# Ledger of designs, part 196: VHH binders against Flagellar brake protein YcgR (ycgR)

Target 1, 263 residues: Flagellar brake protein YcgR (ycgR), of Thauera aminoaromatica (c4kar8)
Amino acid sequence: MAELSTPSPASPAPLDGGRGDELEKFTLRGARQILQLLQDLITHRGLITAHTGGGHSFMTAVLKVDEERGRVVLDPSPDPQANRRALAAPRLTCVTQLDGIRIQFPLVGLGEGQDKGRPALFAPLPAEMLRLQRREFYRLQVPLAHELSCLLKAEDLARKPVEVSARVIDIGAGGVAVVVPTGAAEFVIGGTLPACRLALPDGEPIELDLEVRNLNRQTQRNGTEQLRVGLRFAALPRAADTRIQRYIFKTERALNAKARGGL
Key: E = the ipSAE of ESMFold2; O = the ipSAE of OpenDDE; V2 = 0.75 times the mean of E and O plus 0.25 times the DockQ between their complexes.

## First folded at step 17 (VHH)

Design LB87 (from LB1 with S31N; framework vhh_7pa5_2)
Fold by ESMFold2-Fast, scan of step 17:
Structure LB87 (fold): chain B 263 residues (1-263), chain A 121 residues (1-121)
Amino acid sequence: as target 1 above (263 residues)
Amino acid sequence: QVQLVESGGGMVQPGGSLRLSCAASGFPFSNYWMSWVRRAPGKGPEWVSTISDSGGSESYADSVKGRFTISRDNAKNTLYLQMNSLKPEDTALYYCAREYYEDFGPWFDHWGQGTQVTVSS
């Protein structure tokens, strides 16, 4: 029941729909390994995205590891509001990559101060860090030509039921990310959208329940706003799981064939 | 082999303009959302702007709204950042970054070496 493997509304879900035990083999818990990995992030100037929950995040980097005091020192955001959200958050979820390996770790007990006369954020060293190869976190970036859509059952600003056809931009074993117009529906992080319908190219739409995990705002060319919505599969039937995995497999194979077009 | 190569940086006076380019190769560029991130001397990284896979939607950091424009040419596998009304505070190394969006939100799985922008009088 490690913190990285125990999902909460403000924390990322484990891979494969909450199977935290399967992540144990990818989890570093040794103090020396954690210190070395953090030092490698400093050496390679790793760009870290720190998620504070509620769809909020900021960019940071590891400034140094203070072994004597058992803490990590991070660059603060130039945005004061992002720093206030970070300090108020019960947990930061930090994600980066090193040599193509996904690195993820929690920080709890964030504080602020100065390091060598510069503003800094401080946190105790994480008790665990997750290292995943690309195959373990793979999400298909859906080709525009596929016109993949999901009909979301939600509520509008007046609490009236609405159906919104959303474009699917990525899909994986645990969920989808979609784009919807701002104002078309209200989304509550942690809320469930029941009986949504995912339209794959072959066969009837797949009926599935989706949990709202993240919201991110974008502006369209015409000046109207859109939301990117991160959605987790809440209760995926076996037949639906099989069809989704088949679509992912076939599309990935076709994209790999194009990428290897020199052969 | 994923490659992102930034170019177009240089030295300009306050109020000047620059256009940055990022040449992408080794992946289906048109399927990915892309971002610009910058790192000023002695400071941490700051997200600047994101563009959708089609180029149909954009977002910007408050510090650059109205001055910077992100764009892309999927036929040329190239990302752009048009920077107008440059300020000394825009002095930084600018990175092109490839975005993944997971259930916790966006993060970057690849970025380039960066291109230096210096704004000084």
Scores: ipSAE 0.731, ipTM 0.913, lowest interface PAE 1.1, mean pLDDT 86

Design LB88 (from LB1 with D103E; framework vhh_7pa5_2; at its last look DockQ between E and O 0.73; V2 from the best seeds 0.77)
Fold by OpenDDE, look of step 18:
Structure LB88 (fold): chain B 263 residues (1-263), chain A 121 residues (1-121)
Amino acid sequence: as target 1 above (263 residues)
Amino acid sequence: QVQLVESGGGMVQPGGSLRLSCAASGFPFSSYWMSWVRRAPGKGPEWVSTISDSGGSESYADSVKGRFTISRDNAKNTLYLQMNSLKPEDTALYYCAREYYEEFGPWFDHWGQGTQVTVSS
């Protein structure tokens, strides 16, 4: 009777796929630091987006830190369905900012209850909180005038290969967000789009593999639907990374110059 | 420095209308997706609406769909929320928020102080 070794629960996916070593410098693990940061979020009434997976999220805020019980108290969503999804999720990924610094932290073991007679969500204190200060995690909002595009190699509903030209709306070292017409292709969260082509203004398109990470439907004023797609760089050559970083830097500089009245 | 300043809030009767404005400064407004978020007394925050950078695409929470309209004037660096058929449950502090869309989805990196909307008979 071979004891089927129950596969050890897959270590929670690193907060940022594959850049674990670089992120360690920005990761708070100290209990006191975590408590302080959570308290700061309370003080500043930080708006938190809690991601439940599957392209779903809800807004929340930290209401209280219970140090004695080792838990954080969150506002529930006014949407009961969002709360159900939150409670069913194995992990929440919370994203917010404080003083212009992006903050990300996971919550595991979410439960519901009452705090002072009001509905509340409860979770154990996060084991880690990420504070991203560096440009490396900066996502540039692509100016409309740049018309940056990415040719996506995807499949349609019939699993036929299709190529979709997508407008890039933001770009960073880790990936891009794009907008595509709804129905142009079928995207699956966690799926890989191989041999896509990112067009930068400074030369030939960059060939790269993209992982679908998030999907968000939008409606146009004319009634047509669009899809925002969050894409992660699955494999980015060093040369491509350098080009992307150069583009981001150059664009940011130009935007800042314009904002200062220099252009 | 990034600044978002909400205005246009006030007291209105049920069925009434308000138009909120958000003046943006300190960043290239036309490059960003923008959102409205609200927080009612004793309740958690709620996403209300989002508009694309160009203004060509918009989305709404089910609770406000058909009643609220988000718009923007990029030349004026201003975001708007037209609110019609207001209900008591729309009473909240309304925030203008700058949106990012990343691998996890949308999040907000800046928001204003908010403008109070009160719907009461």
Scores: ipSAE 0.861, ipTM 0.958, lowest interface PAE 0.5, mean pLDDT 90
Fold by ESMFold2-Fast, scan of step 17:
Structure LB88 (fold): chain B 263 residues (1-263), chain A 121 residues (1-121)
Amino acid sequence: as target 1 above (263 residues)
Amino acid sequence: QVQLVESGGGMVQPGGSLRLSCAASGFPFSSYWMSWVRRAPGKGPEWVSTISDSGGSESYADSVKGRFTISRDNAKNTLYLQMNSLKPEDTALYYCAREYYEEFGPWFDHWGQGTQVTVSS
């Protein structure tokens, strides 16, 4: 689709999702620790997702760590357009897991070249890497039976206000992911959707400001398209945070009980 | 606890077909979006396809569009990849992967050991 191929780069997502102080205790900044973690990713053949902004990403892996030059060498994408987007991006957000631990790090100053005659991507060693245990990064995949929805306040192609009821597919401490039909509204990465309403099963809908962070296109069985939209809580009141967290943990416990006990 | 076990790989001639399966256990499979990822010898990993929690929507890498079909059976906790019109460049180890979606985009928190697909004459 033409709209999803806009060449203008999107603003990169921050490493910490805007929660710098809260995530500091999980952040590695020691050069030796960073080198060792990158080497562990090589040893365990970690599958890395590199986000280039604008809803674009590609798969990569660490090919080697060049300690003397202070750089990391990465496998390029087999898709030349993904490589061009990566090189044009001001920042890559790389995410993977190692032994059940979420690993996330930024890469800035990406270049291309060759390593022993093979195409490669190069970047300075990241200044920081984030290591999170499951409890710190948990995202509830919302059960279909809950029919959880969020009423989004957005604009159409003519910049007229529209309200879209979106199905919530994923929810965490920092935001939600929703699905909407393609063409229902226009979403601009970095844009704010004010006074959206999240409908939890118990109680009144929660009114929230949401920031659009990414867009991902999907095709439905009937051939129509839909967008998966990643949304960050721009500012979350304490009462809203408490209700969302309660819903997440209550639902997770119920799902885990079903998975073990009869489903 | 979370386990993903791929099967169905093998050797096939160009133009042939294979069907891959992934048996999932230890989590509520029907609540998760799932993907296939592959890794060819001497190359980095490549995302192949994603399917929604219900199976109602899907997406594909440009290199496999029109040839591969992703599907799932939530009652059996099984993910599938039907591969048709196979090409030598489809030779790779194929991984089943479980997806999270955050505000920056999708990423994978678990994947299996992979199943080898070799396309040669």
Scores: ipSAE 0.764, ipTM 0.907, lowest interface PAE 1.2, mean pLDDT 86
Fold by ESMFold2, look of step 18:
Structure LB88 (fold): chain B 263 residues (1-263), chain A 121 residues (1-121)
Amino acid sequence: as target 1 above (263 residues)
Amino acid sequence: QVQLVESGGGMVQPGGSLRLSCAASGFPFSSYWMSWVRRAPGKGPEWVSTISDSGGSESYADSVKGRFTISRDNAKNTLYLQMNSLKPEDTALYYCAREYYEEFGPWFDHWGQGTQVTVSS
């Protein structure tokens, strides 16, 4: 049976040029380093999320590295439609972790085939891989008790202006993620939401322009649906950035102190 | 320091039920969205289900929808997966995974060692 189709989920975020210099020190470009890191992912059986165009993603793992042919071999999805989307995508953004370090790398030129009689996906070895320490790119998962919110200035399905108060579920230097009821507004990946207002505990709300980067749907217990929306900060003023970092630091310390007190 | 420990796996006949548990420690569990991921013999990982930080929303892979129920108890730092109407295709190592949701979408930054579920006659 056909269910109501969900609008396209978030596309994988590109590696932003504005962060290029900062990211350089985390970037591996040596063939030997890349091969070793991929082998480590195989050995530790890393769970990889591969983000494709159209806001779709699937789980995979590196099955092997084919050094002779310069290819990485991936497990296909059990969902044939996910495999077709991956093969049609111009780029996959793969994200996983190794020893608590975020590993991110692009794959292009994905193909299908067999590896020793087992269905597999193939791609040329990535030209670069990022090893991103949590501290450098931390996203605070906002405690429920804080009830942190962001007022979004969006449009409904009829393209009429609507304001939606959205719960902030995480916050970091580059943006926030929020939840809203699916029908509260229409969100388009790449769209801008001007003059939104982020309510932090320590002062007046911060006015922010936001860009929609991804969408993810969930079913609520009452049967209605909600949407997780990944939002990027545009042109964040230094004073706003300082307030956000202060909130993150203070909250992280409070959460760590509570965890120690619970021990 | 972050620990996720799965339990409750075992052998069961087709049509049977099992409940998996995941004990979480070393992080503020109630602030994180959590998932179950499985890896069947000879196959790659497959996302199974995700539950929100509050437990108020959930999502499922089509292959388990209607048969599996994800839940959590934030007071006990425990994640659950109730698996009903089990099929041989559900045979897999089941992992408890912690989600990070960023501007490009969700991914997993920690997972446990898994608990084995075997469905056979």
Scores: ipSAE 0.704, ipTM 0.891, lowest interface PAE 1.2, mean pLDDT 85
ESMFold2 (binder alone), look of step 18: mean pLDDT 84; pTM 0.841

Design LB89 (from LB1 with E99G; framework vhh_7pa5_2)
Fold by ESMFold2-Fast, scan of step 17:
Structure LB89 (fold): chain B 263 residues (1-263), chain A 121 residues (1-121)
Amino acid sequence: as target 1 above (263 residues)
Amino acid sequence: QVQLVESGGGMVQPGGSLRLSCAASGFPFSSYWMSWVRRAPGKGPEWVSTISDSGGSESYADSVKGRFTISRDNAKNTLYLQMNSLKPEDTALYYCARGYYEDFGPWFDHWGQGTQVTVSS
């Protein structure tokens, strides 16, 4: 029988909390700055991903900021199980994008009720918000022509070692997203895949440990199912980080040139 | 500079069909995975469907499987959503979004203003 979800040792955060001092310079703590960002999310109808821990998340949006009661009001999920998980969670990590800027904030003390007669989720105003420029969180969607791959060292259903060559569909400073055929290997959120090999242009493959962040099923044009797997880099050597960043910048520049020429 | 402009919404009776379009500009459309997301009164945003950069793979929310079809025309920088067998529960503002659902972290970096779909008799 397949597990519905497995707990990660530490709830996979969208950003690495071990870099706390480095993230402090991007942290907003002023009440009026926080209120302004929340209002901007309302104005721009910002789509928010709320992470409840254990690899679970749901989509929400800010309905309003209730300054009188010191609360944010959020859309509930259409999925009752997602709402149950959110209400049971000690903390939500909310992640969104606004005009190429990543915004991340915690919500603690989530409750449910009604806003103007409609179901809603309520939480105290966040005490802090992260506001990051593109370069700190940027992920490059990898062109098909690059044929970028990662050789995953995983296990099958019987826990026997198996190697899977996976197509890399996006890449950033913190990880990759890959696509594998359904049933090629068993993936567990929070599990580690050791000694995987990332093939980048202009050099030998990079050997690294990858942590499974998320799983998503999708259907190919021919009807065959695939899994999209989000993978986090375990601590990268500086040389590997430099190669990844150079690939991202070089490819982004080439894609931007193609877009301008195609218009 | 990045723009996503949805169109094709409207009012339709249960069992009817609509085709939504999203015109993309300001970025290399053929290099990006694209999605449809909807938001209904009293409900939060719900992911509807995702299509890969080449159009070679697609995924759907359980609520729309078998009724909706996502497609794209990379030569025209246009994303489509064919909606068949529409139900009152499909009434929502439909957004075109750049990116894909359920990748941990920043899932969408741009979306349009939305196009309204209303299913009523």
Scores: ipSAE 0.217, ipTM 0.631, lowest interface PAE 3.9, mean pLDDT 81

Design LB9 (from V56 with T28P; framework vhh_7pa5_2)
Fold by ESMFold2-Fast, scan of step 17:
Structure LB9 (fold): chain B 263 residues (1-263), chain A 121 residues (1-121)
Amino acid sequence: as target 1 above (263 residues)
Amino acid sequence: QVQLVESGGGMVQPGGSLRLSCAASGFPFSSYWMSWVRRAPGKGPEWVSTISDSGGSTSYADSVKGRFTISRDNAKNTLYLQMNSLKPEDTALYYCAREYYEDFGPWFDHWGQGTQVTVSS
């Protein structure tokens, strides 16, 4: 089937506003880590959006890292005006993605010259790089103690409406995975379950429309069959998105704290 | 590890044709949707065309529909763009891009260096 949507390349904005010091935990400051990440960008030929301020940006790539001179070499824009704006900017904010991971870093002191007879931009190595796992792909494994549930509004084999309380086994910004007993309801990949209710530990249940994305049948040790259902949030209000993200981060921090010396 | 290498660009007169190729390595090419994206001087990137993992589904930007054909050879790990009836407006760097579809829509996680297409008389 032909796709009706027009895919466009991601042109991500910098993650500066409203996230505060929480980004510090995703910031790389070690020289070896920075060098390795820049080399990964070269190996994968990652396209970088370089923001020059005032809403202006251009596409670039890291061509090489000169460790001896402590600098990166960037591919200049074919647009001379974009290069002039970059050279005049006090700071570039570079944003890219690699395997679903958001990478962001500042460059200051940009200059121009030639590399092997070709025009190039040069900048000192960044002192820091943000490496943030893409939130919508990230999945938190839900602790059993949280007893997270989602009330699914589905149909049985006879197309009769049924409500199934399903245990949430993982959750991300884009959806949840739940387990239900085999035969509790019929699920069709691509089907929509309207007005389902996700119960987080804090506050009222969140009403969500969910799309079925995948189905996996598993037999438990005791012989009981379970159906794992992957569900996408079809339409997520900002308030619901904020609550889900807060739950994920709060739970992740608590789990990390326990792993690092416990309570 | 993931590499995308474009080739086949060049200079042509309006009404001419070019065939772009993209050699992919470092990932299971036959499992990924692939796209062509272009960037003209002074402009942001413009999506051109997408092809499904099997090659069974294709889509095109309105500006190229009927003139360009996207195809792939999964045995050779190669993506193609046949460009016919080229116009000066098609002048751009053309990028091969790997599409990653997630819950809130498609995005591109790996790109090539690009191949230059110039259409002038």
Scores: ipSAE 0.000, ipTM 0.210, lowest interface PAE 12.8, mean pLDDT 78

Design LB90 (from LB1 with E99D; framework vhh_7pa5_2)
Fold by ESMFold2-Fast, scan of step 17:
Order: sequence, then structure tokens, then C-alpha cells
Structure LB90 (fold): chain B 263 residues (1-263), chain A 121 residues (1-121)
Amino acid sequence: as target 1 above (263 residues)
Amino acid sequence: QVQLVESGGGMVQPGGSLRLSCAASGFPFSSYWMSWVRRAPGKGPEWVSTISDSGGSESYADSVKGRFTISRDNAKNTLYLQMNSLKPEDTALYYCARDYYEDFGPWFDHWGQGTQVTVSS
């Protein structure tokens, strides 16, 4: 049963209605803008994580934009299995960053061949690219010393209610990422965990509903595995939102002051 | 300003060992998961290894499992990769990368300039 040889990010969760309309403002659809952004990724040698579905991904990069043939040329994975999965996938979701801006785009119709005598992957130019710069997408990496935890209300393998105390590794306006022992509970992407409790410094735990957005498996040094779970805030009360934002702001300022003071 | 600076690369014979280092600055290093990624001549980038923020968990690509060890020193803001039993196919530019976990799962938001490892007889 153990399939953990290489950690793979979970497939991206579907866009919800409230998020979909917001992200449209950051979606580039102009051919010239798309071509320039792809060229910027080439110039800056941007490392791209390409998600092939089923929790599988591989690292790639844009080698060339072939404007005449309307396609991009990508670095193939040195792992033949990853290339086979990519070619079999109905679409790739490519994620990277440029100057601190998150860039995401789909590729459909992937093929293989050669470019200048070297193996390469080819795909038609994407019709759209997402370019996210908003601070609402910012995630604070939580200091270990803060011992932030979230009590998750989930179900075990037998569909019985179970409570899992999870360490919060990052937090943003839209959600948290937590770490849990593998097998402690069943998590289903898109599933809702009601009445969870987020423990912040200074005050009572915040009761909130969480939606599972992604899953990623990791191996511990003792051979056991842990699960990284991305959780979105569902219907966050205003008072809770204020407390979370205040914690993020205060912690970011303190951490930045220390980092900049050290030079 | 986030900066990652790799060092420790060089030329080594098959079966040899090298230890790579990555000096991090401009961010709270102890709060981030970190990874090593490599790019061989004429090949795409390959993820090599990841380590958790505390150093309590780690993972490896099948191609390096049992030969490479990732570690970190949070007091020194430094990431390491101990590479043993090196093979010619390990020849690559090695990058230090900062892991970022968001709605779409883990990916990398910052990486360094890389350090060259060449394994040849």
C-alpha cells in the first residue's frame, strides 16, 4: 500500500464561485500578453511545477515559444514515468512565480518530439494565464514557537467522527495549511469539516468550517508518513476574520523586523 | 530581499561524495519547508529532496533515495545535501528552493543560482 517514493502535490481543487469571479480580474487572455509572459519565464529561467492530475507533478521549464507554429516547448522530466503521465493527461496545470507574482496556466494537447536534437515536450500556446499579485493570496509561514494548532473534526476510515489536532504551518486570509499523521482521518478534496477550532495566541479558539482543498504526503525520519492538508475558510465570521488578519499582520511585522535587522 | 545562495559543488569521481550548502537570508528560514532541485545538461529540472521546517520529516526522489541526505541548521539559516555514492547521471546544476504550500499544493516560490556538480572519471 505504501506508494510514497516521491511526494506529489494533490490535483488543484475546482474554483468556487466567489473565487472564480475574483480570479477573472487577474486572468490574461491577450495573445501579446501571454507571449510576453512566457518569454519572461524563459528569460528568468522560471522553474515550473506541472500538475498532471491524481496528485502527480513534475518540474519543467519553458525552453522556447514557437510563435510560427503557435506552441510552447518544454523541458521533459528526466523521469520517463512522469513524461508518460504528462502525455496521457487531458491537461497540465502549470504553476510558477515571477518577481513574487504567482503565475498559473493550463496546457492541453501535450506531445513529444525533439528540439535542436534534444527531447522536448510541445503544447499549443495557452489561451489564458493567471497572474496573481494580491496580498489576499499571501500566506504567513507560522513560526514553530507560536505552536499554532487547529482541532479538525473529521471522519476515520470507518466513517466515525474523530478529532485530530493538527499543526498549522501557514495561514492566510483564505485558509490554513496543516500537518496531520497519515491515517489519523480521511480527507476528501472538496469535503467540509464543520466546527473546527483554530487556536491563535491571545484568546479563545476560533470555531470555523473548513473545506479540504489539497493533500500532499511526506515521509518522517522514523519511516512514518504525515499529510499536509490545505484548508479553505468556509463562511468565516467577521470577528474571526479580524482576529486572523491581526495575527498575520503582527507576526509578519515581527518576523520582517528580525530578518531585515540581521541584514 | 529573499536570497538563496548554493555552494559546495565541484568535480568528483563516480562513487565519491560531496556536501552542498544553501545559505538563506531575507526571510524566516525556520518557518519554511525547503527543497533541492537539479537540472542536468539537455534534461528538464528534477525534484531531488524536501525537508520540513523543523527538520523532522524528509522525502527523496527514487533516483537518489539511500544515497543522498537532506538536512538543515535553523540556527545558521542553512540547508544541506549530503551526496554519497555519486553516479555520472547525478551531474547537474543543483538549486536550493523554498517550498510554498497553497490552494494548488506545494510548489517553489524562490530558488538560488545553483551550484554545479560534475561526476566523471
Scores: ipSAE 0.046, ipTM 0.543, lowest interface PAE 7.4, mean pLDDT 81

Design LB91 (from LB1 with T50A; framework vhh_7pa5_2)
Fold by ESMFold2-Fast, scan of step 17:
Structure LB91 (fold): chain B 263 residues (1-263), chain A 121 residues (1-121)
Amino acid sequence: as target 1 above (263 residues)
Amino acid sequence: QVQLVESGGGMVQPGGSLRLSCAASGFPFSSYWMSWVRRAPGKGPEWVSAISDSGGSESYADSVKGRFTISRDNAKNTLYLQMNSLKPEDTALYYCAREYYEDFGPWFDHWGQGTQVTVSS
């Protein structure tokens, strides 16, 4: 993912969308633990996605840990534009997996240079790293047959109110990802879409406020563009949270049953 | 358990073509967005291409746009990458990767062992 979106306003990416209170027990802050985890990522050649804000990201990997200088050394992107975005970003959000565990950490103060005669990126060692088992970060990829939709309350290019019915492609405890045709509405990272309606298969649509967190551009087979939009639940009533969790649980069970039958 | 197995790599001359395949098992393949990622000797990983769960949407890195085509067969749980007009700079180990999309953006939770593509005269 060298670059997947047009430039959007940069927005700080809080650790896992502001779930810091619940995630404290999964956060590593010990220097030795952080060094060991970074070394494990080197050993296993982990593929890291580094998010630079504004909907942009690139692929990287840890080359080495420089304990004397207190720095991590990273592979630069082969795309010079992605590297320029990374160097200009106030913060990178790095995400990868190791042995089925999600690893996430911030990097601040990125610089460029060389390591053993090859281009490299440098950053101070992260002050914290997050380790989550799959059950803690799970996102249900919504089956096409469910035709799950979310009616978005947004504005068009002329700032006029519009309603856009968006296909929900995944859903988790903290939000949804949807697909919207490019030009159907304007989205601003950090902006709130009030009174949107999430239509689950069972019951009335759930009315909720969504915060735009990320945008990625994609091309359809007919050549038109569409956006994949990451949306956070800004304020989720307990009854709505229960319904969403129940849908996720039931659907995952059904998908697991089909996978076994198909084999 | 989730498995992704790449194949179809090999040696070709500049201007040649190769078709890569990725056999997926252990998960509902048709519900996941998929990507190809490559890693050249002495270089970091580079995202190459992505395809939606239905196969209706795709995206490409600027370096391969117009030359590579990503596709999938959900009935066979297989991802493909058709590579045309290959250049020496396309020499790399090519990985099949499974995507998650979260509020901060896409990332990869599984990838295969890779298949080697070498483009040289």
Scores: ipSAE 0.650, ipTM 0.887, lowest interface PAE 1.4, mean pLDDT 86

Design LB93 (from LB1 with S57Q; framework vhh_7pa5_2)
Fold by ESMFold2-Fast, scan of step 17:
Structure LB93 (fold): chain B 263 residues (1-263), chain A 121 residues (1-121)
Amino acid sequence: as target 1 above (263 residues)
Amino acid sequence: QVQLVESGGGMVQPGGSLRLSCAASGFPFSSYWMSWVRRAPGKGPEWVSTISDSGGQESYADSVKGRFTISRDNAKNTLYLQMNSLKPEDTALYYCAREYYEDFGPWFDHWGQGTQVTVSS
């Protein structure tokens, strides 16, 4: 009998961003379907972003599918450090698009070698692949004019409590991405920020717990660094979830209408 | 509906300069982070540079730092890449790409046809 266990804070991110079985109906598990989708990515020369964890990623593409040996052949990065990081990673999260459809899949057991005398990366065929139309996922890029913010409760390098008002740059059902100045707070992947406050345009701020999932450093023109932080909603009350979804859909409709009929 | 059209590529000698442009349409350009990605024969695709929605934040691959500058004009829905001190290793098809950021990190959901840059003596 299996026992229920509490996940470690260091547990890897779910492939579907923690959306559980909500995306199961969009998951391909049949070998023939997986092979066909990989062949389609080859035919259309899909640009794939492979995430190796710890905020690191590299660009790749599928070169070949070896059905007899049950593996995919991938382009290595021109950056040797990215290849070393990928080979050391327990899994890669690969994401791309094909004709406006989001394609996402894990790779485990990555190795290196050669294909036709050229360096290549090899991995067993993925056991699953996600394919989602835009309507089946929502990630709103927040308009600057909305000035959407999230008050983060975090710690500085000396473990002193700090509050940081972060600009929300995108928002979806599972979380937000925010921008903060480098050094404003200490962020640790897998760490929880309790009792943060998300300010939507209408109504009181939503109090919620956020988990740090990804960190990405950007440099301003003046040389000052900014940190882009991917944050997952911990347990979200139904009323808060409804307000967030309503904001996303309302804003997306307005932006689409402006893009179709406006400037 | 979403369209990204690159231009400004061409042939230059080592040490030369080129300015690439990307004309965006069919979406609210000023709300999206944008990137340049390149692909050279015999090499995998390589991320080159990213710029924030406001243009205030930018990042570069180590291979191009100090030589390339990314910029944007939100009033004109146009993304730029100024390429200086070009090297033969910069020879590639350059793509303009639209970026999403999720809890696992950034990725691209649309890119253009690309514009060819050839650096040869």
Scores: ipSAE 0.678, ipTM 0.893, lowest interface PAE 1.4, mean pLDDT 85

